# Ledger of designs, part 207: VH-VL binders against q0atu2

Target 1, 119 residues: q0atu2
Amino acid sequence: MLDKKARIRTSREYRNVFEKGKRLSGRFLIIYYVENALDNNRFGFITNKKIGMAVIRNRIKRQLRAIVREYQGQVKNKHDIVLVARAGIGKSSFEGMEKDYIAIMKKAGLFARNANKID
Key: E = the ipSAE of ESMFold2; O = the ipSAE of OpenDDE; V2 = 0.75 times the mean of E and O plus 0.25 times the DockQ between their complexes.

## First folded at step 10 (VH-VL)

Design ta1 (framework fv_daclizumab; at its last look DockQ between E and O 0.82; V2 from the best seeds 0.64)
Fold by ESMFold2, look of step 10:
Structure ta1 (fold): chain C 119 residues (1-119), chain A 119 residues (1-119), chain B 106 residues (1-106)
Amino acid sequence: as target 1 above (119 residues)
Amino acid sequence: QVQLVQSGAEVKKPGSSVKVSCKASGYTFTSNYMHWVRQAPGQGLEWIGYINPSTGYTRYNQKFKDKATITADESTNTAYMELSSLRSEDTAVYYCARTDEWYGYMDVWGQGTLVTVSS
Amino acid sequence: DIQMTQSPSTLSASVGDRVTITCSASSSIDYMHWYQQKPGKAPKLLIYDASYLESGVPARFSGSGSGTEFTLTISSLQPDDFATYYCQQYNDYPLTFGQGTKVEVK
């Protein structure tokens, strides 16, 4: 679960990221991201009905939240980031989504090089 | 049923203005962005711009920035596009089309409004 | 601006033919859609995200491609398929369409 202050909550907040942010596509995800005026990151998640029924969309969102939570300590601060599920995401494994997220975040310059270190 | 109904055909003289309306029904008007697209007689499709109907935020194709003004009225579920300083080259069918901004496909279109500019 | 160029501009075909329309982008893109427009009608969404059919679109339609080259295929042309087809990119502003491919009766 993401902390409450690390969540994009309102439609207005989401659309600010769309209107003002940069866009980058991966295999299963699109991200939009913009610098915010906070001291922390915020994350948002978008699916639509073309992805599947509600149970499928909810599962995808839960998986993406889990991935984001796992790596959020390595994300450079002060960004609002929206993850958008592409139509093909239902065919991906959790590991496939995770790989895609890591790749796209590195490409965006938002992700630390040592994200996979073991404690 | 989701529907976009546009105002009727217009015949205008060079130098005048026209305001085309696009009334939405069957969905929550602010849930989607509204785009305007033109099609000159016998020609292809050309993107004019979009509006976020909840805030009035717009983005224009630079070609049309000084020609078109896009607005929306949430209280009547209606988007508008005004064309100024009309010239014969502005003769076209003008479409409104709704999009999910995150995915960018235009899944519902208005029937089109023919604007004819002639002396 | 990302230019989308369709080939051919017009295509004469018979019912039952396999029809292939290409859309070429001036730079690499990864997100695009296809539309069908019949005479006197508004365009309608046909294929989204390159290869996914919109609800109600017959299975004879398919889309493929990546990077700079995308293809729309009609496996066995039907009378209802004589129309103009447009691709549209959603990678960068301004949004751009291909110039269209008119599929007409031979």
Scores: ipSAE 0.831, ipTM 0.912, lowest interface PAE 0.7, mean pLDDT 92
Fold by OpenDDE, look of step 10:
Structure ta1 (fold): chain C 119 residues (1-119), chain A 119 residues (1-119), chain B 106 residues (1-106)
Amino acid sequence: as target 1 above (119 residues)
Amino acid sequence: QVQLVQSGAEVKKPGSSVKVSCKASGYTFTSNYMHWVRQAPGQGLEWIGYINPSTGYTRYNQKFKDKATITADESTNTAYMELSSLRSEDTAVYYCARTDEWYGYMDVWGQGTLVTVSS
Amino acid sequence: DIQMTQSPSTLSASVGDRVTITCSASSSIDYMHWYQQKPGKAPKLLIYDASYLESGVPARFSGSGSGTEFTLTISSLQPDDFATYYCQQYNDYPLTFGQGTKVEVK
C-alpha cells in the first residue's frame, strides 16, 4: 500500500492537478501531473461508473495502486500525479495496465534517469 | 434526473451587456466543470470557456477572453456567463454543458439561450 | 489551435443505409467525442473517447479511429438519425469542434 504521504487525498489537491497540470493519454490511462513543493511524490486515482460496477472500479483502483507502488521509486521527485482510468480499462489485463502505465510515464518523462523497468 | 436549465432568450442593443444563467439539478454541482459553448445562426459550435464551481477557477478561449465572464454560485447550483460590449456578431444560441470532469466529454447540456443583438 | 475537419459537410441518405462520417484533426489527439444535434435542440453526447456509446444510444452507432483520423458509423440509418453530427477534441485548449455533418433525407 502507498504511504499516506504519497497519496493525493483532498478534492482540492485533485483539482489542482487537473487545473494546473499537464495531461497525457495512453490506451487505458490518462495521467495528469504537476510539480509540487514537497520532497515526495503523491498519487491519485480516478474511476467513473462508465468503467463498470463498483466492484470493478475498486478492482481497477487496487491494480493501479499496485502498479504505481511497484515503480514508485523510479519516478522523478516533486510531482503530484493523478491516474484516470479510461473506459476500456475494465477489459484489460493487469499486464496491459502495467505496460500502458510504463509507456505513458516514459512519454511524460516522469521516470528517473537509468530507471530499470519491467517491459 | 440530471439536467441544466438556462435562462430565457434575450434581446439586447449594441454596447450593452447580458448575463445568462444555467441552473444545475440532479447531481452534485461542484463535482463537474461547467462549460459554455456558443452557436451562431446556421454555424457550428464554439467553445467559450469553463469554470470549476467548487473553486471558481476558470479557463477561457482566447477569442472570448475580453467578451465573456464565467462565474458560479454554489449556494444556488447556478453557473453564469456575462457577455459585455455586445455586437451583432455576438448573436447566437449559448449553451451551458457539464463535463465528467477528468474525461472531457459534455454529457449534459442546457436547452440553450438565444441572445439577439440588434439596433 | 487544433482544427477539426469533418467529411462530408452534407450527406444525403435513405433509411437503412450505412452512413460513415469522418473527422480529421490537424494534429494527433487522444480525446475524441461525437455529438448529435437536431434543429432547435441542444447537442447530445453520442460517442465518447472515440468508440464508446453514451448510455441510451442505439447500438447501430459506432465510432473508431486514432491519431488524426476518426469515424462515426451508422450501420442502418433510421428516421430518428437525420441530424447534424459534430466531432470534438479535448486534447488541447481551446477545445474545438468539427464544422458539422448534416445527414439529410435523400
Scores: ipSAE 0.335, ipTM 0.834, lowest interface PAE 1.6, mean pLDDT 92
ESMFold2 (binder alone), look of step 10: mean pLDDT 93; pTM 0.952

Design ta2 (framework fv_daclizumab; at its last look DockQ between E and O 0.59; V2 from the best seeds 0.57)
Fold by OpenDDE, look of step 10:
Structure ta2 (fold): chain C 119 residues (1-119), chain A 119 residues (1-119), chain B 106 residues (1-106)
Amino acid sequence: as target 1 above (119 residues)
Amino acid sequence: QVQLVQSGAEVKKPGSSVKVSCKASGYTFTSDYMHWVRQAPGQGLEWIGYINPSTGYTRYNQKFKDKATITADESTNTAYMELSSLRSEDTAVYYCARTDEWYGYMDVWGQGTLVTVSS
Amino acid sequence: DIQMTQSPSTLSASVGDRVTITCSASSSIGYMHWYQQKPGKAPKLLIYDASYLESGVPARFSGSGSGTEFTLTISSLQPDDFATYYCQQYNDYPLTFGQGTKVEVK
């Protein structure tokens, strides 16, 4: 599980990332990311009804949190990052989500130089 | 039902300004972002910019940064786009369009406003 | 900027025909969105996130693709389908559209 301090929690925090950050779209994910003034990274997760029923949305969030947690130590420091789940993610496998996450994070240049990716 | 209703056609002289309105109904105005798109006669679609009505934050296409000013009034559920220093090349139909918040597709469009610039 | 190129620019077809429109992106993107526009009317969303039908859109419309290549398909063209179709990316700013594909009567 992600540490509480590693989570974006407030509407204001989400809005700041959306408005001030950069945007990149992957196959299953859209990421918004911006540098923060903290000593740690923070992650947020967004889903809506187009993903599926609440039980599906919750499952997707759990899976995304697991992926983020797995690679958390390899992400460049001092970033707020919001993951927005796209409609197709509901039909993807966990491995597919993971590959998409890795791909988009690489494109964004958010992985540390010495990161060892399972990719 | 969800709909966007724009102001009527405009005929303007070169060098003048015009302000087009887009009134939203059937949904929470501040929950989605309002985009503006233009279409010159016989041409394709060009993205101008968007506004977050809840915060007033705007993002513009660099091509239109000195041409268009986008604003919103929460009290009337209306978005505005002002075009300055009009030239004949600004003659086009201008559309407002709503995106599904974070997901980047425009699911509801206004009927369009024709702006004609001629001497 | 990400350039979107549609093929063909104009397509002549008959009712009942299978129609395929392609959109190519200058760089790899996530999903593509598709719009339909009739003369004097605003664009209408048909497909979002490459393959999902917008509510109210007939099932004869479908979308597919990934990376730099995406397609819109009409399985059996109907009279109501003669229009101009646009693809659009929301991968990076500025947002960009394809130049359009006009589907006209043969």
Scores: ipSAE 0.342, ipTM 0.830, lowest interface PAE 1.6, mean pLDDT 92
Fold by ESMFold2, look of step 10:
Structure ta2 (fold): chain C 119 residues (1-119), chain A 119 residues (1-119), chain B 106 residues (1-106)
Amino acid sequence: as target 1 above (119 residues)
Amino acid sequence: QVQLVQSGAEVKKPGSSVKVSCKASGYTFTSDYMHWVRQAPGQGLEWIGYINPSTGYTRYNQKFKDKATITADESTNTAYMELSSLRSEDTAVYYCARTDEWYGYMDVWGQGTLVTVSS
Amino acid sequence: DIQMTQSPSTLSASVGDRVTITCSASSSIGYMHWYQQKPGKAPKLLIYDASYLESGVPARFSGSGSGTEFTLTISSLQPDDFATYYCQQYNDYPLTFGQGTKVEVK
């Protein structure tokens, strides 16, 4: 479970990542990321109504939180990172989301060189 | 019933300026970003820039950085775009459009404001 | 800057025809949308994220593609579909549109 310190909480914090950060698209996800002035990483999650009803959106967010929790120790520190669910994510498996996340994070240079391994 | 209602057509002389307004209704004005897009007569669409209505943060297409100034007024739910040093090539229909910043589709458009610059 | 190039610029078609419009990006993009515009009116969102129909858009419209090549298809053209169509990328700033494809009565 992501603790309080590792969460992006406010609209202002989210929009700072959008306005100041870099963006990369994967198959099911878009990530936005920016360096922060903290000693830790923070993660945020975005869905919208085009993805589905609230039950579906909440399930997607729970799955993404689980993926982030699994790999958070491999992420280079001092970053705010927002995961944005693309419209096609509802048709993906958990494994598909996980593989997409790993690929995007490597492309962004946020994982170590050998982060291909699932841990 | 989301609407964006723009100010009326303007006829201007070269060298003058114009301020186009875009009044939002039917949604929380600060929940989405406002974009400006122009369309010269018989031509396609060009992106000018956007504003975060809650903070006033803007981003511009570099082509328009010395031409356009985008502002917003939360108290009236109105975005503005001022065009300076008008030339005949600035003759166009100017649209405001709402977008979710994370997804970037412009799902609500104003009716457009024709600005005519007679040389 | 990412250039979006549409083909064709103009397309003459009859009611019932299958219509295909292509949009090519100058570099690989991950995210793009399609708009429909009728004369004297603002553009209207038609398809988001390459292939997903906006609410109220008829099922005869479809979108496909990834990377640098994207296609909008109208399976059986209707009178309401005579309009100009634009693609738009949301990958890099500045945001850019294709030059438009006008679908007109043959």
Scores: ipSAE 0.796, ipTM 0.910, lowest interface PAE 0.8, mean pLDDT 92
ESMFold2 (binder alone), look of step 10: mean pLDDT 93; pTM 0.952

Design ta3 (framework fv_daclizumab; at its last look DockQ between E and O 0.75; V2 from the best seeds 0.66)
Fold by OpenDDE, look of step 10:
Structure ta3 (fold): chain C 119 residues (1-119), chain A 119 residues (1-119), chain B 106 residues (1-106)
Amino acid sequence: as target 1 above (119 residues)
Amino acid sequence: QVQLVQSGAEVKKPGSSVKVSCKASGYTFTSNYMHWVRQAPGQGLEWIGYINPSGGSTRYNQKFKDKATITADESTNTAYMELSSLRSEDTAVYYCARTDEWYGYMDVWGQGTLVTVSS
Amino acid sequence: DIQMTQSPSTLSASVGDRVTITCSASSSIDYMHWYQQKPGKAPKLLIYDASYLESGVPARFSGSGSGTEFTLTISSLQPDDFATYYCQQYNDYPLTFGQGTKVEVK
């Protein structure tokens, strides 16, 4: 599981990212990201009922957390990053989510140029 | 059910001010942004700005930065929009509209408030 | 500002017709929403995120598109569908709407 220290947890923290951060959209994800004053990255996750039933939303969150955890070592430091799930993500495969995440993070310049899946 | 109920029609003199209210019910008021949109007679829709009821942060269309002031009262689940220095060109129906937080859908609208400015 | 241009501005059609409305953005956008408005009423959300049908909206409505070109389609126009339709972008501030497309009886 993603370390508590690496999580955005409060409404204020989410609001700060949303209001002051940059925004990029992928096929299944929207990311909001802003530099923080910490020594670590923090991640937040947003879903709504349009994604699907609660069971589906929870599954999506778990999958996104798994993806973020997989690549967290390749993300530039000192960023708060919120992942917002788009409507189509509920029918997406895990691989599709992962591909979208990688693409959008690269586009945002948050990944190193040589970022790749860790075996 | 989720609904937004706005205050009644207003007739104002040029140079005066008006404050329109929008009361939310059926959902957690602080979980969604409240937008204001105007529609002049026979014209299209024009975005004025929004407020995040959680914390009260606002964003305005530059066109309305000196015209509209948007506020919210969490204790009454009510958003407000005050228009100052009214002119005949401010005559319009004003709508409040809820957006799904982070997604930008205006999925619930108030019934509209007609503001007529005439000497 | 991102300008949204709808085509046509007015459309005359008959019940049962297939109706297509287009919306062009002045720059590439990620989020397009469609609204329906009847005289004296507030706009109603029809399609969100370009192609997803809002709950309660009949299946004859559909949306598609990406980049700068988007379309709203009514597969078989019904009497209840005569109204003005607006597209809206949520890609950048200020939020902007198309000028509207009035669908009227032929």
Scores: ipSAE 0.463, ipTM 0.866, lowest interface PAE 1.4, mean pLDDT 93
Fold by ESMFold2, look of step 10:
Structure ta3 (fold): chain C 119 residues (1-119), chain A 119 residues (1-119), chain B 106 residues (1-106)
Amino acid sequence: as target 1 above (119 residues)
Amino acid sequence: QVQLVQSGAEVKKPGSSVKVSCKASGYTFTSNYMHWVRQAPGQGLEWIGYINPSGGSTRYNQKFKDKATITADESTNTAYMELSSLRSEDTAVYYCARTDEWYGYMDVWGQGTLVTVSS
Amino acid sequence: DIQMTQSPSTLSASVGDRVTITCSASSSIDYMHWYQQKPGKAPKLLIYDASYLESGVPARFSGSGSGTEFTLTISSLQPDDFATYYCQQYNDYPLTFGQGTKVEVK
């Protein structure tokens, strides 16, 4: 589970990332990201009812949190990052979501230089 | 029942202004952004801009930045678009449309407001 | 700006025909939607994220494509399907629509 300081909490905080942030799309995910004024990163997660029923949406959020937690040590600090689940994500495996996340984060330049994957 | 109900048709003289209203019902007004789209007679759809109804932040298509002013009133669940310095080229149907900002589809549209500009 | 170009502009078809409408983007996009508009009515969302049907849309509609080329297909045209269809990109501002494809009775 992500530390409480590493969570985007309010609607205003989420919409700040939407309005001021950059956007990149992957196969299963879209990310929005913007520099913040904190010492740390914060992560947010968006699904909607077009993704599926509550049990499916909750499973997807748990999987995305696990992926973010796995790689959080590689992420450059001072960013608010929102992960948005695309409609096709329900058919993805955990590995598929993980590969998509890694690719998007590299494209965004959000991983630290020369960082390696941590299992 | 989610609805967007727009104000009635307007006939205006060149050089005047018009303010079109879009009243939302059946959902939490601040849960979505509101967009404005125009359609000139016999023509396609053209995006004007959006407003975040919570706090009133806006984004405009550059070609409309000196023509359109978008506002919202949370207390009446109503979005507005004012068109200034009307010319015959501004004759069109103007639509409001609700958007989930993260996904960008316009899932509910107002019925449209015809603005006719003539001598 | 990302330009969206639809083809054909007008298509004459009969009930029962398979209808294909294409939408080309001026640069690679990965997020787009389709709308249907009948005369005198507002557009309505038909397909989101290229290939997913909005609730209440008949199964004869489908969408596909990636990159710069996207397709809307009606497998067996019905009387209710004579309308104008628009694609819309959600990659970059300003948001842009295709010029529309009018599907008319032959």
Scores: ipSAE 0.806, ipTM 0.912, lowest interface PAE 0.7, mean pLDDT 92
ESMFold2 (binder alone), look of step 10: mean pLDDT 93; pTM 0.953

Design ta4 (framework fv_daclizumab; at its last look DockQ between E and O 0.76; V2 from the best seeds 0.00; counts 0 for: pae E 2.5 > 2)
Fold by OpenDDE, look of step 10:
Structure ta4 (fold): chain C 119 residues (1-119), chain A 119 residues (1-119), chain B 106 residues (1-106)
Amino acid sequence: as target 1 above (119 residues)
Amino acid sequence: QVQLVQSGAEVKKPGSSVKVSCKASGYTFTSNYMHWVRQAPGQGLEWIGYINPSTGYTRYNQKFKDKATITADESTNTAYMELSSLRSEDTAVYYCARTDEWYGDMDVWGQGTLVTVSS
Amino acid sequence: DIQMTQSPSTLSASVGDRVTITCSASSSIDYMHWYQQKPGKAPKLLIYDASYLESGVPARFSGSGSGTEFTLTISSLQPDDFATYYCQQYNDYPLTFGQGTKVEVK
């Protein structure tokens, strides 16, 4: 699980990322990201009813948290990053989600230079 | 049920201003962005801008930056759009429409407000 | 700005026909939505994110596409479907709509 300090938790924090950050879209994910003034990265996760019932949304959140946790140490510091699940993510595999995450993060230039990726 | 109800039709002289209202009900007003879209007679749809009712953050189409001012009143669940320095070219039906915060699909629309500008 | 171009601008069809409307973007986009509008009424959301059916919309409507090319399909046109249809991109600001496709009775 992600450390508490590595989580975006308040509505204000989420809105700040959305309003002031950059956006990139992948097949299953949208990421919003902005630099923060902290010494660590923070991650947020958004799922809505478009991706399915609550049980599905919870599963997706759990899977996305696992993916983010796996690559957390390879992400450039001082960023707030919100992952928004697209409608089709409910039918994707975990590996598909992971591949999409990696692709988006590379496109955003958010991975550290010496990052070793499973992709 | 979720609905948006707009103020009535307006007839204005050139150079005057008009303020159109859009009252939301059936959902949490601050949970969605409110967009404004216009449609001139016999023409297509044109995006004006949106507001985040929870923060007051606005984003405008550059074309309307000096024409439209979008505001929101959380206490009354009402969004407003003021048009200044009206010209005949501003004659159109103006719609408010909500989106979820992340996908941008306008799933609920007001009934529209006709603004007629004539000397 | 991203320009959205629909084809055709006007389409004459009969009840029961298969109808296809295309929308071309001037650059690659991630999000495409489709709306239906009848005279004197506000637009109604039909399809979101290119291929997902909005709640309450009949299953005869479907959407597909990616990149710069998208399509809206009505598998069997019904009397209630004669209207103007618009595509809309949510990839970049300003948000933009296609010019519309009017589906009328043949």
Scores: ipSAE 0.375, ipTM 0.841, lowest interface PAE 2.0, mean pLDDT 93
Fold by ESMFold2, look of step 10:
Structure ta4 (fold): chain C 119 residues (1-119), chain A 119 residues (1-119), chain B 106 residues (1-106)
Amino acid sequence: as target 1 above (119 residues)
Amino acid sequence: QVQLVQSGAEVKKPGSSVKVSCKASGYTFTSNYMHWVRQAPGQGLEWIGYINPSTGYTRYNQKFKDKATITADESTNTAYMELSSLRSEDTAVYYCARTDEWYGDMDVWGQGTLVTVSS
Amino acid sequence: DIQMTQSPSTLSASVGDRVTITCSASSSIDYMHWYQQKPGKAPKLLIYDASYLESGVPARFSGSGSGTEFTLTISSLQPDDFATYYCQQYNDYPLTFGQGTKVEVK
């Protein structure tokens, strides 16, 4: 599960990302992202009725949370990141959303470099 | 019904100012951003800027940064745009339009306000 | 700034015709919308996110495209469809519109 501390929760927090952050579009997703003043990342998720029925929107949110959780250890710290579902996402597969997320996060430069070499 | 109603047409002299109003009804005023778009006679559409009605945060097209001032009054559900130092080139129909805050599609428009600048 | 260029500027057509309008972006974009405007009226959202019909828009309208090239198609023109059409990008600020395409009766 995505930790409670890693969630964007208030309208002000979401609006800050929209107003101050950078925007990148993928096939099924748009991301907005901005540096925060915390020691961790926070993620938010936006769907609206343009996506489809409530059951579909809830499924999409659950799938996106799962994808974010899978890759959260690779994300550079101190960022607020909002994932916005595009209209076509309801026709995508989990794997399609995952591929799109990876591509966008790489394009944004949000995956951390690893310094794992030990002599 | 969701509706945006703008103030009436204005005839102004060069060098004066004008303040156009846009009254929102049928939705929560602060749930959407309010944009201003102009259309000069016989011309296309040109984006001026937007306001976040809940905080007063604004963003402007650089072309209009010294011309337009966008404000909002949450207590009356009304957005305003003031045009200063009017010149004949400012003659246009000015529209307000709301957007979904994340998608930028202008799904509801005001009827437009003709501002004519003439000696 | 991302410039949006529409083609043609004016198009004469008859009821029943297939109408195609193009919109070209000066750089690659991922996110754009189409609007319809009738004389003396405000624009009306027609298609969002390039290819998705706004609620209440007839199925004869469709949109497609990606990258720098986008199209709006009316499969069988109806009397209600004589209007000016605008594309608009939401990829970067300032938001920009195409110059418009007027569809008029032949």
Scores: ipSAE 0.526, ipTM 0.862, lowest interface PAE 2.5, mean pLDDT 90
ESMFold2 (binder alone), look of step 10: mean pLDDT 93; pTM 0.956

